# VH-VL binders against Stromal cell-derived factor 2-like protein (SDF2), part 23

Target 1, 181 residues: Stromal cell-derived factor 2-like protein (SDF2), of Arabidopsis thaliana (Mouse-ear cress) (q93ze8)
Amino acid sequence: VEITYGSAIKLMHEKTKFRLHSHDVPYGSGSGQQSVTGFPGVVDSNSYWIVKPVPGTTEKQGDAVKSGATIRLQHMKTRKWLHSHLHASPISGNLEVSCFGDDTNSDTGDHWKLIIEGSGKTWKQDQRVRLQHIDTSGYLHSHDKKYQRIAGGQQEVCGIREKKADNIWLAAEGVYLPLNE
Below, E stands for the ipSAE of ESMFold2; O stands for the ipSAE of OpenDDE; V2 stands for 0.75 times the mean of E and O plus 0.25 times the DockQ between their complexes.

## First folded at step 7 (VH-VL; framework fv_mogamulizumab)

Design p6 (from s8 with heavy chain D53Y; at its last look DockQ between E and O 0.90; V2 from the best seeds 0.00; counts 0 for: pae O 3.9 > 2)
Fold by ESMFold2, look of step 7:
Structure p6 (fold): chain C 181 residues (1-181), chain A 119 residues (1-119), chain B 112 residues (1-112)
Amino acid sequence: as target 1 above (181 residues)
Amino acid sequence: EVQLVESGGDLVQPGRSLRLSCAASGFTFSNYWMSWVRQAPGKGLEWVATISYSGSTTYYPDSVKGRFTISRDNAKNSLYLQMNSLRVEDTALYYCARETYLDYGMDVWGQGTLVTVSS
Amino acid sequence: DVLMTQSPLSLPVTPGEPASISCRSSQSIVHSEGYTYLEWYLQKPGQSPQLLIYKVSNRFSGVPDRFSGSGSGTDFTLKISRVEAEDVGVYYCMQGTHWPYTFGQGTKVEIK
């Protein structure tokens, strides 16, 4: 099924099967912005992300997302945007990935380039994709490095500039809005 | 703006019971594990209890296990410590503290409420 | 229980000078996953404790860079590169690797 603007999706890390997750708990280091982690469970209301165009473009709800498009991902429950910057991530010291802003506040740190692996022209469910952060050039990345105390079993999500197997994501569960046309 | 406020401390005799409360504001209380830490007058810090997000998991040191019960009411943004069979050595300032999510430790503390146990 | 021993227990300092506090654990506090949950807290006079350092050497958000932590295994150190008047208070190390969580006895830092 096509991923359209307005769809609310879970992003699954291909190698570990963890879903991109956030909630209104800030990092205790780096930027102090809302934390983003990988969550091991499938049933998690904090793993939904709404696919949105960047401001000032003509894409509408229900339009397909083309390979190479620049998009934003809004965390459904907190309304903050998936974000990155040059701060260090808590475990590995890679690029920190956070949530930032709100419904009316977004900046270029919220912009991600969709890169479809293979020959696909538009983003579809279960397709192998990468998300490259525009400002830092870091790929959305995760790895089998887990938090151990209170958030035990959740894994670090970060950005790295190297293209690696661990920055492949799939659109998994979600509410997929019907394709226009 | 993040705030924890303890209450319920009192002067009581040994063997009596007391319930402490901690009111949380400025953050989503149900997203955090919570702890109680105590400090006897002029002494150091001692961890007393920890409770998970939903209240499903609790932890205690042997010194209070079986006598103290930590609980929470997420609808009221409130943390509680039920203290039974109080002893003189339980005399302390009792802090509630917020456990930070990503292995950072206790990042927000209340002002404390004083419990004095004496006959 | 893991015994945490701090040294010195009292540390008079001159403003602008460095300060160093030692914390020793009675057994290794390296978690089986390789992390060491050694934290430092400051309790300023009349105030509640505040988190300074987590996982041995990481400054918590908003903590000035004059604070640094180091160590491994059983021996840990907090350093203040240039003590300021606002740094007075009691410093506690704490291990969070093993249940029960345990604190050191505290080191009282005060201006000479």
Scores: ipSAE 0.335, ipTM 0.754, lowest interface PAE 3.1, mean pLDDT 91
Fold by OpenDDE, look of step 7:
Structure p6 (fold): chain C 181 residues (1-181), chain A 119 residues (1-119), chain B 112 residues (1-112)
Amino acid sequence: as target 1 above (181 residues)
Amino acid sequence: EVQLVESGGDLVQPGRSLRLSCAASGFTFSNYWMSWVRQAPGKGLEWVATISYSGSTTYYPDSVKGRFTISRDNAKNSLYLQMNSLRVEDTALYYCARETYLDYGMDVWGQGTLVTVSS
Amino acid sequence: DVLMTQSPLSLPVTPGEPASISCRSSQSIVHSEGYTYLEWYLQKPGQSPQLLIYKVSNRFSGVPDRFSGSGSGTDFTLKISRVEAEDVGVYYCMQGTHWPYTFGQGTKVEIK
């Protein structure tokens, strides 16, 4: 299945199988913005992200997402954008990944470069990809370090500049819009 | 503005019951564990109870277990503490506190409501 | 229950001077996953407690960098590099690793 702009997808961390997750709970440190975690459950409404183009580009709903494209991911439930900056992440002290803004408020911190592993030209379901943050050069990253007290064993999601196996994500569950002809 | 406001504190005799309330505003109440912490006059802090998001899980110290019940109504953004079989040593200012989601601790506290148990 | 013991219980400090508070647990408060849920709270006169430090050494949002936490296992320390007038109050350590949550006795910091 082709991943198109406008599709609502869950991103699964390849190594841990956790899904990229967020909801209306702010970080208690760093930016204080909406937190982003890895969630172990397959069925969860807070793990859907809408693939969006960068404003001012020619890409539109239904278009394929090309390798090397800069995209935004909007949290479906809270309408905030997947975001990163130079604040330290809570567990590992890496680059904080958060959710920022809303339907009318976005900045360059919401921009991620899609990098498809291998020779693929367009983004597809179950395809190994990396998301590299434009402003910080950090790759969307996760590991088996978990929040234990309240967050129910959810794992940390952060940005790291080193290219590692823990940077690999796959589009898993989702509602995929048809490809524009 | 994130805020917690306790109410229900009163002067009661030993053996009586009392129900405390905590009204939450400025945040998605159902996304947070909540706790009660008390402070006897001129004394330190003592944890009293903790409740999970939906209320399905609760925790108590032995000092109040079997007598106190923590509950919540997420539709009303409210936290409660039902206190039965009150004792003189239960006299304290009772704080409502928000538990952070990501291992940070209790990051928001109310101003407290005073419970006095006296003969 | 994990007993938390603070020392000293009273700490008079001259403004601009450093302060150090010790907190010792009766047993290890290291979680099975390796995290330590040791928190520091400050209760200023006439106010509710407020979170200062979480997980031993992490400053909560808005907490000045003159505050620092350290320690491991059963021994923990809160330090104030340069005490200011606004730092007056009672400081509590709390372990949140094991149920029940338990607080130290509190350390009253006052200006000389």
Scores: ipSAE 0.055, ipTM 0.623, lowest interface PAE 3.9, mean pLDDT 92
ESMFold2 (binder alone), look of step 7: mean pLDDT 94; pTM 0.962

## First folded at step 8 (VH-VL; framework fv_mogamulizumab)

Design q2 (from m3 with heavy chain Y101E; at its last look DockQ between E and O 0.90; V2 from the best seeds 0.00; counts 0 for: pae E 2.6 > 2)
Fold by OpenDDE, look of step 8:
Structure q2 (fold): chain C 181 residues (1-181), chain A 119 residues (1-119), chain B 112 residues (1-112)
Amino acid sequence: as target 1 above (181 residues)
Amino acid sequence: EVQLVESGGDLVQPGRSLRLSCAASGFTFSNYAMSWVRQAPGKGLEWVATISDSGSTTYYPDSVKGRFTISRDNAKNSLYLQMNSLRVEDTALYYCARETELDYGMDVWGQGTLVTVSS
Amino acid sequence: DVLMTQSPLSLPVTPGEPASISCRSSQSIVHSEGYTYLEWYLQKPGQSPQLLIYKVSNRFSGVPDRFSGSGSGTDFTLKISRVEAEDVGVYYCMQGTHWPYTFGQGTKVEIK
């Protein structure tokens, strides 16, 4: 299945199988913005992200997402954008990944370069990809470091400049819009 | 504004029951674990109970286990503490507190509600 | 249960001077995954407790940088570099690593 702009998708961390997750819980340090975590559950409404183009580009809903394209991911429920900056992440001290803004408020911190592993030219479901933050050069990253105070902890999601196996994500569950012909 | 407001505190005799309530506002209640912490007059803080965000898991110290029950109604943004078989030593100001799953601790507290157990 | 022992229990301080509060746990409060859930709370006179420090050394949002937490294993310290009048109150350490959560006795910081 082709991932198109406008599609609502869950991003699954390849190694841990956790889904990229966010909800209305701010970080207690760093930016203080809405937190982003890895969630172990497959069925969760807070793990949907809408693939959006960067303002001013020609891409529109239904267009394929090309490798190397700069995209934005909007959290479906809170309408905030997947974001990163130079604040330290809470557990590992890496680059903080958060949710920022709203439908009318976005900045370059919301820009991520889609990198398809292999020879693929357009983004597809279950395809190994990396998301590299434009401003910081950090890859969207997760690891087996979890928030553990209360049972059922979520794992940390952060940015790291090193290209590692833990940077690999796959579009998993979602509502995929038809490809424009 | 993020706020927690406790209610239900009263003067009761030993052996009686009492139900405390905590009304949450200004945040997505269902995203947070919640706790009760009490403070006897002129004394320190004592943890009483914790409930997970969904309400599926609860935690108690031995001092209240079997007597107290923490519960929540996420649709009503409400936290409860059912206290049975009350003892004189349960006399305290009872705080409800918000607790994140991000390992911060209890970052928001109510003003407390006073429970007095006396013969 | 993990016993949390604070010292001193009373700490008179001159404004502008530093303050230091110790908190010792009866056993290690290092989680099996390597995290230490040691928190500091401040209860100002007539107010509810408020979070200052979490995970030993992390200042909660809005907490002035004159507050700092440190320590490891069983020994922890809260420091105020320059005490201000608004810092008056009772400070509590709390471990959240092991059930049940346990607080220290509290340290009453007051102005001389």
Scores: ipSAE 0.714, ipTM 0.897, lowest interface PAE 0.7, mean pLDDT 95
Fold by ESMFold2, look of step 8:
Structure q2 (fold): chain C 181 residues (1-181), chain A 119 residues (1-119), chain B 112 residues (1-112)
Amino acid sequence: as target 1 above (181 residues)
Amino acid sequence: EVQLVESGGDLVQPGRSLRLSCAASGFTFSNYAMSWVRQAPGKGLEWVATISDSGSTTYYPDSVKGRFTISRDNAKNSLYLQMNSLRVEDTALYYCARETELDYGMDVWGQGTLVTVSS
Amino acid sequence: DVLMTQSPLSLPVTPGEPASISCRSSQSIVHSEGYTYLEWYLQKPGQSPQLLIYKVSNRFSGVPDRFSGSGSGTDFTLKISRVEAEDVGVYYCMQGTHWPYTFGQGTKVEIK
């Protein structure tokens, strides 16, 4: 299934099977912006991300997302954009990944380059991809480092500049908008 | 404004029960773990109980385990502490406090509700 | 239970000068997975406690940078580089690594 602009998808971390997650809970340090974590459960309404083009481009709802495209990912429930910057992530001290803005406020810290592994030209469900942050060059990354004070902890999500197996993500469950023809 | 308001503190005799409430406003209550912390008059702080954001996991020290029960109603934005078999040493100001699974401690506290246990 | 011992228990200060508070645990509060949940709280006169520092050295949002935390294992320190009049109150350390969570007995900071 083709990932199109306007689709609402879950992004699964390939190695750990945790889904990219956010909710209205700020980080306690760093930017203080809305937290982004990995969530272990498959059934989670806070793991949906809407694929959106960068403002001022001609891509429309239902268009395929091409390899190398710059995109934004909007958290469905909170309407904030997946974001990164030079603040340190809480557990590992890598690049902090957060949610920032709203429906009418977005900046270049919300821009991610889609990198499809292998020979694919457009983004498809279950395809191995990386998301490289435009401003920092960090790849969206996760690892088996968890928040642990209370049982059932979520996993740290951060950015790192080195390509690693741990920055591979798959579009998993979602509501996929039909491809334009 | 993020706010926690405790209520239900009273003067009671030893052996009696009391239920404390904490009303939350100004934030999404169901996203946060919650704790009760008490402070005896003129003394320091003592942790009493913690409950996870969903309510599925609870924690207690041995001093209150089996006598106190923390609970929450996320639809009502409310946290509770059921205190049974009260003792004189349970006399304290009881604070409601907010924390999360993000491990950064108790970032918002109420003003407390006073429980006095005496004959 | 992990006993948290603060020193000094009373700390008279003059504004503009540095201050330091020690917190010692009766056993290591470094969890086997490497994290250390040591926190510092300030209770100003007539107020509820407020979070200053978590995980040993992280300043909570909005806490002035004159506050810093350090330490490892069993020995921890809160430093105030330049004390201001608004910093008076009782400072508590707390460990959240082992059940039950336990507080130090408090350090009362007051203006000379």
Scores: ipSAE 0.454, ipTM 0.806, lowest interface PAE 2.6, mean pLDDT 92
ESMFold2 (binder alone), look of step 8: mean pLDDT 93; pTM 0.953

Design q3 (from m3 with heavy chain Y101W; at its last look DockQ between E and O 0.89; V2 from the best seeds 0.00; counts 0 for: pae E 3.1 > 2)
Fold by ESMFold2, look of step 8:
Structure q3 (fold): chain C 181 residues (1-181), chain A 119 residues (1-119), chain B 112 residues (1-112)
Amino acid sequence: as target 1 above (181 residues)
Amino acid sequence: EVQLVESGGDLVQPGRSLRLSCAASGFTFSNYAMSWVRQAPGKGLEWVATISDSGSTTYYPDSVKGRFTISRDNAKNSLYLQMNSLRVEDTALYYCARETWLDYGMDVWGQGTLVTVSS
Amino acid sequence: DVLMTQSPLSLPVTPGEPASISCRSSQSIVHSEGYTYLEWYLQKPGQSPQLLIYKVSNRFSGVPDRFSGSGSGTDFTLKISRVEAEDVGVYYCMQGTHWPYTFGQGTKVEIK
């Protein structure tokens, strides 16, 4: 299934099967912005992300997302944008990934380049992709390092500038808007 | 705006029961683990109980295990401590505190509710 | 249970001077993932405790940079580089690595 602008999707980390997650729990260090983690369960309302174009481009709801496009990902429940910057991530000390802004406030720290692995021209469900942050060059990344003081730990999500197997994500569950045609 | 307000502290005799409540506001209560910490008059802090964000996992020290039960009602933004078989050494100011899966410790505390156990 | 021992228990200070508080654990407080869940709390007179430092050396949001934490193994230190009048109160270390969570006895910091 084609990923279109306006679709609300879960992003699954290929190696660990954890879904990209956020909610109103700020980081205690670094930026102090809303935390972004990996969540182990499939049934999680805080794992939906709306695919949005960068402001001022011609792309509209229902358009396909081309390989190499710069996009934004809006957290559905909190309306904040997937974001990164030079602050250190809490566990590994890599690039912090957070949620920032709101429906009317977005900046270039919310911009991610979609990179499709292989020869695909447009983004499709279950396709192996990377998301590279424009401002930092960091790839959206996760690893089997957990916040574990309390049972049911969530996984750290961060940015790393090197391409690694742990920067591969799949569009999994979601509400996929039909392609304009 | 973020607040925790404890209630239910009272003067009771040894062997009796009390139920403490903590009302949460200004944040999404169901996203946070919660703890009770007590402070006897003129003394230091002692951890009493912790409950996970869903309420599925609870932890206690041996001093209260089997006597105290921590619980929560996420629909009412409320945390509870059921205290049975109270002893004189349970006399303290009881704080509720929130903590998260991100292991930042106890970042928000209430003002406490006083429990006095005396004949 | 892990015993947390603070020294000194009372620390009179002059504003503008440094202060240092020691906290020692009766056993290693390194968690199985290799992290050390050592925290510092300040209880100002008549107030509830407030978090200052977590994971040994990380300042909690809004905590001034004059506060720093350090240490490893079983020995930990909180330093205040230049004490201010608003820093008075009782400082507690706490370990959250092993159940049960345990606090030190407290260090009362007061103006001479």
Scores: ipSAE 0.380, ipTM 0.773, lowest interface PAE 3.1, mean pLDDT 91
Fold by OpenDDE, look of step 8:
Structure q3 (fold): chain C 181 residues (1-181), chain A 119 residues (1-119), chain B 112 residues (1-112)
Amino acid sequence: as target 1 above (181 residues)
Amino acid sequence: EVQLVESGGDLVQPGRSLRLSCAASGFTFSNYAMSWVRQAPGKGLEWVATISDSGSTTYYPDSVKGRFTISRDNAKNSLYLQMNSLRVEDTALYYCARETWLDYGMDVWGQGTLVTVSS
Amino acid sequence: DVLMTQSPLSLPVTPGEPASISCRSSQSIVHSEGYTYLEWYLQKPGQSPQLLIYKVSNRFSGVPDRFSGSGSGTDFTLKISRVEAEDVGVYYCMQGTHWPYTFGQGTKVEIK
């Protein structure tokens, strides 16, 4: 199944199987923006992200997402954009990943380069990909470091400039829009 | 504005029951764990109870376990503390406070509601 | 239960001078995963407690940089580089690593 612009998807961390997650809880440090975590549950409404083009581009809803394309991911529930910057992430001290803005407020911190592993040219479900933040060069990253104070901890999601196995994500559950002819 | 407002504090005799309420506003209540912390007059802080965001898990110290019950109604943005078999030593200002899954502690507190247990 | 012991319990300070508060735990408050959930709270006169420091050394949003936390294992310190009048109140350390959560006795910071 092709991942097209406008599709609502869950991104699963390949190694841990946690889904990219966000909810209306701000970080207590760093940017103070809406937090992003890895969530262990498969069924969760706060793990959907809408694939969006960068403003000013020609891509539209239903178009395939090409390898190397710069995209934005909008959190379906809060309407904020997956974001990164130079603030330190809470657990590992890596690059903070947060949610920023809204339907009418976005900046270059919301831009991610899609990198398909292998020879694939267009993004597909269950395909191994990396998302590299344009401004910081950090890859969307997660690891088995979790928020542990209260039982049921979520794992940290951050940015790291080093290309590692922990940078691999897969489009898993979602509502995929038909591919434009 | 993020706010927590406690209510229900009263003067009661030992052995009686009392139910405290905490009304939350200005944030997504269901995303936060919630706690009760009390402070006896002129004394320090004492943790009383914590409940998970969904309400599925609760925590108590031995001092109140079996007597106090923390609960929540996410649809009403409300936190509760049912206090049974009250003792004189339960006399305190009771605060509700929110706590996140992000491990940075209790970042918002209410003004407190006073519970006095006296013969 | 983990006993949290603060010292001193009373701390008179001249404005502009530094202040230091110690907090000691009766046992290690390092979580099995390596995290230390030691927090500092300030209760200003007539007000509710407010979070200052979390996880030993992280300033909560809005907390001035004159506040700093440090320590490890069982020994922790809150420092104020230059005390201001608005810093008056009772400071509490709290461990959140082990159930039950436990607070120190509190340190009353006053202006001389």
Scores: ipSAE 0.806, ipTM 0.916, lowest interface PAE 0.6, mean pLDDT 96
ESMFold2 (binder alone), look of step 8: mean pLDDT 93; pTM 0.954

Design q4 (from s8 with heavy chain D103E; at its last look DockQ between E and O 0.77; V2 from the best seeds 0.00; counts 0 for: pae E 6.0 > 2)
Fold by OpenDDE, look of step 8:
Structure q4 (fold): chain C 181 residues (1-181), chain A 119 residues (1-119), chain B 112 residues (1-112)
Amino acid sequence: as target 1 above (181 residues)
Amino acid sequence: EVQLVESGGDLVQPGRSLRLSCAASGFTFSNYWMSWVRQAPGKGLEWVATISDSGSTTYYPDSVKGRFTISRDNAKNSLYLQMNSLRVEDTALYYCARETYLEYGMDVWGQGTLVTVSS
Amino acid sequence: DVLMTQSPLSLPVTPGEPASISCRSSQSIVHSEGYTYLEWYLQKPGQSPQLLIYKVSNRFSGVPDRFSGSGSGTDFTLKISRVEAEDVGVYYCMQGTHWPYTFGQGTKVEIK
């Protein structure tokens, strides 16, 4: 199945199987923006992200997402954009990944380069990909470090400039819009 | 504005029951674990209870276990503390506070509601 | 239960001078995963407690950089580099690593 702009997808961390997750809980440090975590549950409404183009581009809903394309991911429930910057992440001290803005407020911190592993040209479900943050060059990253203050055990999601196995994500569950002819 | 407002504090005799309420506003209540913390007059802070975001998990210290019950209604943005078999030593200002899944603890507190247990 | 012991219990300070509060736990409050959930709270006169420091040394959002936390294992310290009038109140350490949560006795910081 093709991942098209406008599709609502869950991104699964390949190594841990946790899904990219966010909810209206701010970080207590760093940017103070909405937190992003890895969530172990498969069925969760807070793990959907809408694939969006960068403003000013020609890509539209239903278009395929090409390898190397710069995209934005909008959290479906909170309408904030997957974001990164130079603030330190809470657990590992890596690059903080957060949710920022809204339907009318976005900046270059919301821009991610899609990198398809292998020879694939367009993004597909269950395809191994990396998301590299444009401004910081950090790859969307997760690891076995978890928030343990209270029960839940959600993983830290952060940015790291080093290309590692822990940077691999897959589009898993989702509502995929038809490919434009 | 993020806010917690406690209510239900009263003067009661030992052995009686009382139910406290905490009204949350300005944030997504169901995203947070919640706690009760009390403070006897002129004394320090004492943790009383914690409840998970869904309400499926609760924690109590031995001092109130079996007597107090923490609960929540996410549809009403409300936290509750049912206090049974009240004792004189339960006299305190009772705070509700929110907790997160993240690294920090109780970041928002109410103003408290006073419970006085006296014969 | 983990006993948290603060010292001193009363701390008069001249404005502009530094302050230091100690908090010791009766046992290690290092989580099995290696994290230490030691927090500091401030209760200003007539107000509710407010979070200052979490995880030993992290300032909560909005907390001035004159506040710093340090320590490890069972020995922790809160420092104020230069006390201001608005810093008056009772400071509590709390461990959140083990159930039940336990607070120190509180340290009352006053202006001389």
Scores: ipSAE 0.645, ipTM 0.875, lowest interface PAE 0.9, mean pLDDT 95
Fold by ESMFold2, look of step 8:
Parts: sequence; structure tokens; C-alpha cells
Structure q4 (fold): chain C 181 residues (1-181), chain A 119 residues (1-119), chain B 112 residues (1-112)
Amino acid sequence: as target 1 above (181 residues)
Amino acid sequence: EVQLVESGGDLVQPGRSLRLSCAASGFTFSNYWMSWVRQAPGKGLEWVATISDSGSTTYYPDSVKGRFTISRDNAKNSLYLQMNSLRVEDTALYYCARETYLEYGMDVWGQGTLVTVSS
Amino acid sequence: DVLMTQSPLSLPVTPGEPASISCRSSQSIVHSEGYTYLEWYLQKPGQSPQLLIYKVSNRFSGVPDRFSGSGSGTDFTLKISRVEAEDVGVYYCMQGTHWPYTFGQGTKVEIK
């Protein structure tokens, strides 16, 4: 199944099977922006992300997402954009990944390059991909570093500039819009 | 504006019961663990109870265990402390506090409600 | 229970000068995953407590950089590099590693 602009998808961390998650709680340090974590369960309404093009480009809803495309990911429930910057992440001190903005406010910190592993030309469900942040060059990353007290069992999500096995993600569950034309 | 407002503090006799309430606003209450912390007049802070975001897990120190019950109603954005078998040493200003989700500590506190236990 | 002992209990300061507050725990407060849940709170006159420092040395969002925390094991320190008039109040350390949570007895910082 092709991932098209407008699809609402869960992003699963390949190695740990945790899904990219967010909700309305800010980081207490770093940027103070909305926190992003890895969630252990499959049933989670806060793990849906809408694939959107960068404003001012020619891509339309229903178009396939090509390898190397710059995209945005909007958190479905809070309408904020997956974001990164130079602030330190809470556990590892890597690049902080947050949610920022709203339906009408977005900046270049919301821009991610889609990198398809292997020879695929367009993004498909269950395909191995990386998301590289345009401004920082950090890959969307997670690892076995878990919160232990209040948010126990959830994983840190961060950005790391090194290409590692732990920055591979799969488009898993979701509502996939049909391919245009 | 993120806000916690306590109520229900009163003057009561030893052995009686009292229920405190904490009204939460400006944030998604059901995402947060909540605590009660008390401060006897002219004294320091003492932790009293903590409840998980769903309400399924609660914690108490020995000084109040079996007498106090923390609870919450996520539909009403409200936290409660039921205090039974009150003693003079329970006299304090009782604060409602929000536990941070990602282990940063207690980041939002109410203004407190005064409980006085005296004959 | 983990006993948290602060010193000094009273700390008169002149504005612009540094201040240092010690907190000592009766046992290690290092969690099994390696984190130390040692927090510092400030209660300004007539106000509710506010969070300053978490996990020993991390400033909470919005806390000025003149506040710093340090320490390990059982010995912890809060420093104010240049005390301002707005910094007066009672400072508490707290451990959140072991149940029950326990506070230090407080350090009252006053302008002299």
C-alpha cells in the first residue's frame, strides 16, 4: 500500500516495535514544546500522524511520497507538527524531538527528508525508512532508554546525526488514502 | 492558564472526617499523576499521597495510610483527598500538585486549603 | 524512609553575592536505572512551592541560569551565583527515588 499525502499513519520503530506518540504535555527542559515519546501499545489514539507536503510545493493530497521528499508530519489529535532543534533530549542529551505549531503555524523545524532504505522509489506501508530533519541533520531515533517513574515504559525519541539501526521506522497501522490519478 | 484550586479545608474535631477537592483547569487533567502535599503551620513540606493518571495506582506514607484516600474524577477534572480519623497533627495547609509526565517533579501547585483539627 | 538533611537552615545573604545550600540523604537515592530523582523547590514568602531543579542538576523550564544543582550519591548542593531580591524564601530538597517521597527541613534565604 502506497503512502500518500493526507494519509494518517502510525510510525513504528523497527527494533523495539514502539509507535511514535505525542500528547498535550510539554517537556520540562529544553524547548518546553510538546513532548514526543515511543509508546509500547498498538492501541493508542495519540500515535496517528498525517503526512503533509511542505507549503508552496506542487504535491497534492493523494500523491505518492517519493524517496528523498521533504515532508511534514502532523500529530492528528493535537494538530502540532513533528519538530526538532538543537535543544537536548531529556534522557540521552541528543537532539530534542517535539511537536510545535498548529494548523496555521509551521516553520522549517517541521521539515523531514524521507529516506527509503533499499531501491524503492515511493513510500509504501511496512517499508524501512528514515526521517532526517532538514535543519539539524538528525535522524528520527529511538532506543531502549525508557522513562521509569511517571511515564514508565515509554521510550525517549530524539534526533541523532549518525545513521544507526535505531533510526529505522515503518509506516504501520493507519488510514491510507488511495493513490491519485 | 494552568491552574489548581483546592477547597474543603475546615476546622474539625479529632476523629472526624473531611474531604478536600482540587479543581484542575488549563491542561488535560487525565494525562497527569497528581499529589497532595501538606505544610503544618510554620513547618516544612510533607508528601501525603499520589495517584496515577488513570487512578489505578495510589501511594501513601505510613503517617496517613489507612486513614486518607486519594481519588480522582477525570470527567470532572477533579482530585480528592478523603481524610478519616483526623488527628491534631493533621493540621496543615494542604496543597494539590501536578506531577510532571516525564519525571521533572511537581511543576504546578495550588494555593492550598487549610485544615485545622482541634477540640 | 530516606531522611533528607539540609544545611544551613537559615542563610542571610547580601544581594549580588553567591549562596550555597547543602542537602544530604541518609541513603543512596540513585534509582536502579541510574537516575537520581533529587529535586529543589523554592517557596517564596506567601506563595506555593515552585520547582527549580530536577534530577540533581537540570533546571526546570523558565528557571534563571544563576541557579545550579550538583552532587552525587548522598551529597547534593544548590547554588545561586548572584542572589537577587526575588530569590528570598525557603528552599527544599526532595528525593523522589524511594517511596515515600521525603523533603529536607528547608533553608530560609533572607536579605541581611
Scores: ipSAE 0.058, ipTM 0.666, lowest interface PAE 6.0, mean pLDDT 90
ESMFold2 (binder alone), look of step 8: mean pLDDT 95; pTM 0.963

